# Designs tried in a protein design chat: VH-VL binders against o27280. Part 109

Target 1, 266 residues: o27280
Amino acid sequence: MDSMNVPEVLEIKRIVEESESVKTFIFSWDFRREVRPGQFVMVWDFRDEKPMSVSLIDPVRSEIGISIRRVGEFTDRVHGLSEGDLLGIRGPYGRGFELMGRDILLVGGGIGMAPLAALADEATARGMRVDALVAARTADELLFLDRLEAAGVNISTCTDDGSCGFKGFAHERLLTLEENHDMAAVCGPEPMMFQVMRILDERDVPAQLSLERYMKCAVGICGQCCLDDTGFRVCAEGPVFWSQELSRVREFGRYRRDPAGRRVPW
Key: E = the ipSAE of ESMFold2; O = the ipSAE of OpenDDE; V2 = 0.75 times the mean of E and O plus 0.25 times the DockQ between their complexes.

## First folded at step 3 (VH-VL)

Design u4 (framework fv_libevitug; at its last look DockQ between E and O 0.06; V2 from the best seeds 0.00; counts 0 for: pae E 13.8 > 2, placed apart)
Fold by OpenDDE, second read of step 4:
Structure u4 (fold): chain C 266 residues (1-266), chain A 123 residues (1-123), chain B 110 residues (1-110)
Amino acid sequence: as target 1 above (266 residues)
Amino acid sequence: QVQLQQSGPGLVKPSQTLSLTCAISGDSVSSNSAAWNWIRQSPSRGLEWLGRTYYRSKWYNDYAVSVKSRITINPDTSKNQFSLQLNSVTPEDTAVYYCARGEDSYYYYMDVWGQGTLVTVSS
Amino acid sequence: QSVLTQPPSASGTPGQRVTISCSGSSSNIGSYYVYWYQQLPGTAPKLLIYSNNQRPSGVPDRFSGSKSGTSASLAITGLQAEDEADYYCAAWDSSLSGPVFGGGTKLTVL
């Protein structure tokens, strides 16, 4: 058995309240181990295990952060934890984002900003110009704004209700932006990502998109996260995909499979 | 700017102790961002990491399993150097030995190397 | 014998692109950053690539590194005579709790 697949029991060093529904859990990390923005870890609370994106990569403090949205029983339990409590972490897994060029556009929706925040840190550290379109349903759900601003990211916000920034969806806001970028990274609700990808393709902007699927093994063996037609495993070939790859995935933006394997619309 | 200068005998008899010293210039042996390594190279064993010493509020040593029972790496803050002692040497320990600075952070690599010292174990 | 596996030799003509492979396992390349060292004849190894694909100052951009799964690759474009050297891949190994090296690849410029 590969040691990398055995959860490490780690102490929660700090908990950051990002929003009413999102917390970031900070852990000590051995940075001899490779970790990239866009990769995910399996979080184990000794009862259940769920994939979570890495949202913070801090080599200076030797820490990583995992942002978790409260959405169900597992996350309810995790949100009930305190600093000093223990969690099992295995990984990281999956393909992370690649950085190219000098100007990068980040488009994130809700908790989708988690991996993008980590990417923003790396990009800015590399001296790249980073524009971020941060979307949420309401102003209260906008994530990592202060963190992004502190990093020197140019932020544009949009909310469904207009409570902050542009009133509308991310793709609508994107249409109002004229500037082209060398690359884009996108993460959020799949319908959002689908629309954003279309616009970026029309503009000939290379784009990477992070998908979310039900994952069980995280190592590409169980097939639970397989995408129809292509056989792409989100945990192995993804979760970050190039737009060209996703163009081959018919289910993208259309439907997903639930834990029972049934097709469900977005 | 950082330089490593090795010194020590190039000939050691079997069963004796191999001793080498690495003098550091342009950095501190007690740097909290560095690890000080010994590596050897031979045709038979290739490049082989032997161990390291580093300071992180206190001194730590990591040794390769292959030599753990025989190796000691010691820092000398007063002279800004670190040493290698390898006990009970055999002809298999014949190699070019290198000291090297390792970046012990997110980027874990050895970026500065000494000039190397050929140590021959022979009766 | 080496933990990481490299081809023993590679060759190319000036101006060509050559690649050197490095194969490992989940306990090293699969989980940890890969580094590359260049060793000119009679000299100590020199850091060529760190963290999979990063170049230290002074290393030409014709050198590039990549990693996929448990394998890594060093690419040299525009091969020059001065590139004739031994090249070693390296990575931390969790099972050995230390860095491990490949067996080295002797690159000959024809």
Scores: ipSAE 0.596, ipTM 0.839, lowest interface PAE 1.0, mean pLDDT 94
Fold by ESMFold2, look of step 5:
Structure u4 (fold): chain C 266 residues (1-266), chain A 123 residues (1-123), chain B 110 residues (1-110)
Amino acid sequence: as target 1 above (266 residues)
Amino acid sequence: QVQLQQSGPGLVKPSQTLSLTCAISGDSVSSNSAAWNWIRQSPSRGLEWLGRTYYRSKWYNDYAVSVKSRITINPDTSKNQFSLQLNSVTPEDTAVYYCARGEDSYYYYMDVWGQGTLVTVSS
Amino acid sequence: QSVLTQPPSASGTPGQRVTISCSGSSSNIGSYYVYWYQQLPGTAPKLLIYSNNQRPSGVPDRFSGSKSGTSASLAITGLQAEDEADYYCAAWDSSLSGPVFGGGTKLTVL
């Protein structure tokens, strides 16, 4: 029996330094608790819990990997841990990505590539043709390139500063790509996802986008992860949404919520 | 409780089209969490997945390579059913045919099966 | 010649433990979940084990699945007369781009 609502305390088996600001923490995982790309787990450092996407799903080695960007107090504490240290993990939670068709486009910005890397592994192993647009601020922050290449993914890159690949934003690079796809999967900064979604909608490409909202319970009870106009709960109806669902939400890409649920500008 | 009820002819002549239908109760053929499969079973080939149809903002089909030039699987949302058409049949297409629900299009397991229909291809 | 290899038969007496093997490759069992189906004579297959080792509601706990490397195993403890059936393993195969089944194992309860 898996217990999804109680953290399991797990030892950090390995730490991979993906960049100066991103580490992947690898744990032994009992796959009686099924995990799908796009689902999230709650990571507990014995003081706080935060949602994190799974970036590696390896049932052969009985391992999962969770990629964490250093952005504040919680992630600073977790980045200070070593192999052998303990973290609590509960989950997985949420709706993951659904693969369909034969040709998929991945569009990832920064740490948003984490769930897309897991999806890419599954898609290529299913025999899909996978194109990935990997975006970051700088070349040093482009994530998972070697892993994607080894999986047979066709990679395009863009950086805000032009240090690698196309100089500019992901949606600007997307406009220059001429390729038909059966679906797209998108994860990254919400302003990027909004612009990418608009382009994909105009091209009639079905898209699934992975969103972040402030979470408290992770099981859909407290309402803190709700989208404004729909009542969708990111932890229950998402974090992966179809673009058609998000097109009805006026807040998407325009503002965010603080921990008290109040609306604030991006 | 999801149930699948199959119908269609049990005898088909060579070179004709095999046609079967699967009626769904307790679920929708357009459910965004399901996939609708056809599988056949014969003594010589065992269990063989033929293909599936599913809805994710639009309709998709996946077909087994062995039959992809001859197979069509169509949903019918108004009747809440899905069909199998296999063109240009030969005696090697003689089998028990099953429809089945997949709980998810991400993994390929079938959690609900129809009763099966023996289809014999002979003159 | 199935992509997934099972012994064609197995047998046991009531109360014993029986295992049924399923051998594959890195393109199927080595990378993907294994499923097991039970088929009673004259009936459709029934899902017995999903995602390597999970039981659907209504399947007794004396049925269990496991996976190691490119091989999988179905174990039946406390064997009963009603367990006499054909058993099939299944998995996605990336080289064939579709689900594949084992050739089946006929379990006889003596």
Scores: ipSAE 0.006, ipTM 0.470, lowest interface PAE 13.8, mean pLDDT 84
Fold by ESMFold2-Fast, scan of step 3:
Structure u4 (fold): chain C 266 residues (1-266), chain A 123 residues (1-123), chain B 110 residues (1-110)
Amino acid sequence: as target 1 above (266 residues)
Amino acid sequence: QVQLQQSGPGLVKPSQTLSLTCAISGDSVSSNSAAWNWIRQSPSRGLEWLGRTYYRSKWYNDYAVSVKSRITINPDTSKNQFSLQLNSVTPEDTAVYYCARGEDSYYYYMDVWGQGTLVTVSS
Amino acid sequence: QSVLTQPPSASGTPGQRVTISCSGSSSNIGSYYVYWYQQLPGTAPKLLIYSNNQRPSGVPDRFSGSKSGTSASLAITGLQAEDEADYYCAAWDSSLSGPVFGGGTKLTVL
C-alpha cells in the first residue's frame, strides 16, 4: 500500500504550547518517508481532514512537529486533545523550500513562522547565516523566539502595537534592515507577504513564499490530480512559490474570492 | 532524457589550470529544477564532490571547502553547458572527473552522470 | 581517510542476500539522508538509493536501503552476477558543509 496517501494513526507524543492560540503536536515519525521544510501533511481527527505545515523535523529523535493555530471548529477540537491521544497523519505533500547561498532572510508573521522554524533549523545546521524577522500583532503572539535563539538565528521582532521590538508592520521593519541576503523565505498573512515580496524584488533578493490556500492544489502533485476535459493533469506546485511566479498572479495580496467566485479585498 | 557529454584535456602540467566542459542535452543549464555538479574520483581520495552551479532568478555556486580557493564552475547558456576551472593543479589533482545533474538546491544527490574524463597532472 | 566507513569488500553467491554497511557520525548519517551509488567497472556511478530507502525508476526492488542511528545499510536480495560492482554510500556533512562519500565496497559474486 502507498503509505504516503493512506493516513497513519499516530499517538501525540508531546504537546508544546507556543502561545495561548498555538500548539505544536509532536509525533514519532518513520523517516522512510522523506520530509522537507515547507511541506505539509493532512491532519485527520476522524471527522475532518485539514492541511498543516510541518514545523519540526528531527531525524535524530525520529520526530516531526505540526504547529496549529486555533481559528475554527477543526482546530478547536485538535487543541482539546492531550498527550496519548490519536490523530491521522497523511503525507508529506507539496513543494518544499530550497536553500541557496550562505546568508538567508526569513520573514514570518504569526503562524507563518512554523514552516520557517523548520527551515531555520536546517539552514543553521548547514552553517548558513540566518536572519529572522518575526512579526505579530502583540508580543504574546510572537512565535518560536526561544527555538530560533537556541539555533543561533539573528532575530529582529516587530509588533503592530510596539510591545516587542520595532513598532509597526513587517515590511516597515524590513526597510530599516541593511544586511544583504542571498535568498529569502516568507510566510504569513497574504497582505504582509505581498509588501515584503515587493521590497525583496526591488533588492534583487530571490524570495520563496508559502501560501496556505494553495496546499489543496499541491495534493495533485502526489497523484491526487485535477483533470480537465482533455485528460491532462493540471496541478499548481504549491504551497511554496517563487516571487517571480506570484508577481504574475493579479489576486496575490490584493483580492481573495468567496465561494461564488466574487472578488473580496483583503 | 537528460544526457551529459564531457570534454577537456587529459594531461595538465603542475601549476597550470585544469579546464573541463560538460554539454547538456534534454534540459537547460538555466533550468530552475536542476543543479549542475562536478565530482572527481581518485585512488587516494575516493569520490569527492567539488561544487555545483544552479539558476534560481540569479546564478549561485556552492564549492567544497577543500578546493574553494582554486575552483570556478561557470554556466554557458548560449552553448547549454557548464565548465570546471581548477587553478594551480598538483599531481594530487590527478583523477577521473565527472559532471552530474542533481535535483534542486536542497539535496546533494546526483541522478544523471557524464561519462567521466581522466585528467593526469604530470610534467 | 574517507569520512564514512564501509568494508572494503563483500562477497556472495547467486540468489543469496548480501548487506553492505556504512558508518558515520551525528554530523552526517545521524542527521541527514543517506544515498547509495553503484559503479560497474569502467562506468560512472549510478544512483541506486536516495533518501535512505527510495529507489529511482529502473532500480529493481531487490535493492533496499535502511538507516539506524549513525549507520546505514544497503541490502541486495537474490544476488545476480551483474551486481558485481563497487558500492558507495553518501550523505551531507554539516562540519564540511557538503556531501561526503564512503570509501566504497567491492562486491564480488562468486
Scores: ipSAE 0.714, ipTM 0.840, lowest interface PAE 1.2, mean pLDDT 86
ESMFold2 (binder alone), look of step 5: mean pLDDT 92; pTM 0.940
OpenDDE, look of step 5: ipSAE 0.000; ipTM 0.480

Design u5 (framework fv_libevitug; at its last look DockQ between E and O 0.02; V2 from the best seeds 0.00; counts 0 for: pae E 12.8 > 2, placed apart)
Fold by ESMFold2, look of step 5:
Structure u5 (fold): chain C 266 residues (1-266), chain A 123 residues (1-123), chain B 110 residues (1-110)
Amino acid sequence: as target 1 above (266 residues)
Amino acid sequence: QVQLQQSGPGLVKPSQTLSLTCAISGDSVSSNSAAWNWIRQSPSRGLEWLGRTYYRSKWYNDYAVSVKSRITINPDTSKNQFSLQLNSVTPEDTAVYYCARGEESYYYYMDVWGQGTLVTVSS
Amino acid sequence: QSVLTQPPSASGTPGQRVTISCSGSSSNIGSYYVYWYQQLPGTAPKLLIYSNNQRPSGVPDRFSGSKSGTSASLAITGLQAEDEADYYCAAWDDSLSGPVFGGGTKLTVL
């Protein structure tokens, strides 16, 4: 009986409304167990269980935060919870981001900014220079701007509708940014990540990208999170992959899989 | 800022009780963000954590399995101290004993250490 | 005999880089944060690195920590004579239900 694989029932300590559609649920956490930015937990509402990225790692207050976008039945139920309500948490799982050099670029789209906010806190605490490109469809969906600013992160924004910052997609804004980073970390819609990866590869910037796939077991046994052609399991070998690892994956950026394993377009 | 000052006898006979105290300045033994540890060190065994006491709405103790049947760690809020008692000592308990502060009860690292007390168990 | 294994000694010359390894298992380093302590001759241990790679205030940036899988490493760059000390890694261990220290590494500065 491995305590890491057994869900722990935790009380919701605090809820932060990040936007109309995104809430961060904060729990007390036993920091004797390591948590790395880019890792995920399985959140259990006593009916269903879904993977969620860790967005806040605060050892001083003994807290973790999990940011959840309301997008379907499970997330609707979780968004209806209040402080003091219970959720099951198991994990953390997966490979987190690795920091290198002194200058890092973060590129986050929508809720994909959640694990990057945790990474930004770690990077700034190390004394790294952090630039963040925060992307969303509209200004109201830009996440974590105040938190990133307080941490000393240099923020660039883009919105599809132009309501804040650059009007356009994240990769289009990236083309207008300086090419002076030692590494990049990318998380967001897979089509965005694919375009961003191509630009960073051409610039010879080492990049790590966080992928999402359907998950069931979270420990690599069931195979439901596999990538085509490589057999990589997002829950075990990822969710964070180096761009060099992803260069071998035909499906990346082209399609996704539904819970039955069928290929569907993004 | 935080300082730990140890006191107690340096020589104890076999089968008797080793007793040490650690006085705290710059913090409180009942601080809700600290834990108060005892560690010992010998040339043959190296550093060995023995246990801790801490206050989080009530008092807690954690003891190393190797000494759990013989050890007691007690806080004294009126003197702002905490103590170590180790019963039924043998020569194998000869070591330098340290008290130490941990910053948080969820962690088991020690950020402030006492000066150390050599305790010899011999007749 | 510790569940965390360190080389018993290491050496280097002033100005050089030295690394000290710490090997454990999934029940300690693989699941929990690693800490490092420096013990100068005749003194108590001093916290050098916490949470794998964080430096307390006052610790020079030439000390760094890292972790990979069930192993951890302490690196010292720009080696100085005053770095001659014993170095210990530490982590929680599930089997022992408590913190455990490595056997220590005596660093000699030649």
Scores: ipSAE 0.000, ipTM 0.469, lowest interface PAE 12.8, mean pLDDT 85
Fold by OpenDDE, second read of step 4:
Structure u5 (fold): chain C 266 residues (1-266), chain A 123 residues (1-123), chain B 110 residues (1-110)
Amino acid sequence: as target 1 above (266 residues)
Amino acid sequence: QVQLQQSGPGLVKPSQTLSLTCAISGDSVSSNSAAWNWIRQSPSRGLEWLGRTYYRSKWYNDYAVSVKSRITINPDTSKNQFSLQLNSVTPEDTAVYYCARGEESYYYYMDVWGQGTLVTVSS
Amino acid sequence: QSVLTQPPSASGTPGQRVTISCSGSSSNIGSYYVYWYQQLPGTAPKLLIYSNNQRPSGVPDRFSGSKSGTSASLAITGLQAEDEADYYCAAWDDSLSGPVFGGGTKLTVL
């Protein structure tokens, strides 16, 4: 545990192509080192380091999975890797999701489904009823559907273009669903999460939301992921927050800090 | 369509090595979606998982703590089979031994079983 | 001696509903999927239920599984003579780093 901040060089055990732009990299993991859905790891390709959510936690196979969307130079390099290649992994870091109740709603958008997929596995294994609203821009960007189905998750899909499921945004689809749950877990674009949170609050459904911010150190030191007014560090106090906590965060759903520290709107 | 056929001696003397083989039909021992298990059953110990072998870019083995020091499970890709070797057997190792396929998903259930082999440890 | 605890026996008459309980701990049933196996006399165990409540193809819908907390249950409705068998629950166990089984329940159809 003392060495948790030192990247461990791990071999890519296997690669799962989730979509055209998303791959899941699977690693052997020693589960003496606890990892929870919603936590993240720092992935190091020996040139750069980026935070990535854990999308698979499999104690049976002694594996973890990290789903990575191709969005820039770092991820381009990583997507070029093959099974057997090496990556540095340090962590896990941050606060993960908590499970409560018997019925849980998952609302995910795009790559935001990554941590929720891991949560779904745990929840269903524990015997919880899991409903998942999976959103994406198009049908081909919907993630983990087969995996969720296999786990016994009740899936509702939503696409911006209507190519699969409900045509519209996740919060719009949510409004059409009348059933309440004991808790909800939300992860995706922040504007989506903001709208979803509002609806859930109105319905008195306890909700946890996973935020994405620029993270550099992952250990709460550098302050790059600090949320305005509250002083919350996404890497330390988050990335998973309760809706009540986020209600105190003025920037939530409104703006973020860029790598230079400037406020930029969503 | 997947079938497992077990073979090996049903009688082993104490301190000797128990050896069994499980031939696979309809699947590959090196399948990246399967794990190959040995389980035994006795009135005294019930059903007991002994270990597994599986291929995920390379070969892995997991063994039950109770037999870890004495057990070896080996795949044979050339014959599409896997074997059980249990060293230094005692009468406590008398049981019906089963091979089984697991990990149709990352949910670990065993969906195909061999016919079972009674192995008696006796002098 | 088994990690998971089952009643040693259960019985019912044809057409009845019977339930078989399986109790474990947080290291197994509390955290992982439960599986059920049916073992007819003189045969190998057969997968009956996977992932708490899912039925493999060929398993009648009169078989159902449920899970709550650290306990699981197998329910058989419309009991038939052919259901007379031993039933075992199973789950992955963190402490043992492998699957564990219940002691089995002998179901007698009267």
Scores: ipSAE 0.526, ipTM 0.834, lowest interface PAE 1.2, mean pLDDT 93
Fold by ESMFold2-Fast, scan of step 3:
Structure u5 (fold): chain C 266 residues (1-266), chain A 123 residues (1-123), chain B 110 residues (1-110)
Amino acid sequence: as target 1 above (266 residues)
Amino acid sequence: QVQLQQSGPGLVKPSQTLSLTCAISGDSVSSNSAAWNWIRQSPSRGLEWLGRTYYRSKWYNDYAVSVKSRITINPDTSKNQFSLQLNSVTPEDTAVYYCARGEESYYYYMDVWGQGTLVTVSS
Amino acid sequence: QSVLTQPPSASGTPGQRVTISCSGSSSNIGSYYVYWYQQLPGTAPKLLIYSNNQRPSGVPDRFSGSKSGTSASLAITGLQAEDEADYYCAAWDDSLSGPVFGGGTKLTVL
């Protein structure tokens, strides 16, 4: 018989309001379990369970943080909770980011900046030079700027509407930034990540990209298997993938699939 | 089962270059899941990490600050080995030198070690 | 000269529990994972514990690691004669931008 990990019921120690639509929930964490930037946990509100990326890893305070954007019924309920309330947490799960070289580029869109903020903390602590391109639709959706600046990260911003920084998309801003990074990590909407990946491939910069939709594969849910453009089905551990792995997936950045397997354009 | 076999001269004169090789069996030097380290051990300095090389779409090297100006660690994919070159050696470089495999570039632990090579720097 | 401080020696008799300490600072053990290595006389070090408390395949469960604040400990239960060896802790250090090792503890089984 299969045995699933039992969720630990943890008290919400602190809530940080990152924006009008994003909150970071902070919990005491037993670091007997490894937690690595790019990994996720399953969050259970005693009704539904959803995967959420870890956005803060603080072994000195024995805390983790989970940043949650308000996008539906589950997240609306969780946003209604207060410090002292309880949530079930299990994990961490999934492939985390690797760190290599000395100069790294982070490219984050919206809530995708959450796992990259944890990575930025680790990279700066290791003495790496960190450049972060933080992208959003509007200035109000730019996340973690103060935290990144406090960590010593060199920040560039862009917004679709021009309300902060460069007016335009992340890939357009990236073309104006220096080319010599040892690695890159990218997280955000798939169309943004696809365009960024193409530029990084052209620059011969190894890139790691985090895809929310593959978090189920990492937990072992078989229905999340991909269909490639040759008619072959493959299921890979996520959420972090190398750009070379994603270049083989025709649907990456172009369309997704609904629960019935139908193509849904971005 | 991964095994590491070391080779190189046991005696080097001061100011010369110390050269050692580590042959790998049971894994590839270009494995995306490995990092290839050099560590040395002496009574005066204890265990001291010198550096590593690893392949992630391209080759990377990390070197300890204390030896950075004198050290080169190079992979050889055709022979499935990696080497250590340490320039301008002094008697302080006398030590047992180990090659070792670590997992990934994120962590710095070594899970497989070579047997070690004693290198004496003397005239 | 070691950044991480270990007692130079420890001893026990077969069947006993022995604990080896490793003390550092916020720039190493306080912020990063701790690793433990066993070195038998005349051999290379062998990984005993990684990531504070994880055991590689093939390491007996009588070896365990723990970390609290800026200090770590290796515990050996049911001590055996074959455990006589040097033990080293290790961690990343911010100031040196690299992994550092403790000075080692010589364990004698009496």
Scores: ipSAE 0.277, ipTM 0.704, lowest interface PAE 4.4, mean pLDDT 86
ESMFold2 (binder alone), look of step 5: mean pLDDT 92; pTM 0.941
OpenDDE, look of step 5: ipSAE 0.020; ipTM 0.471

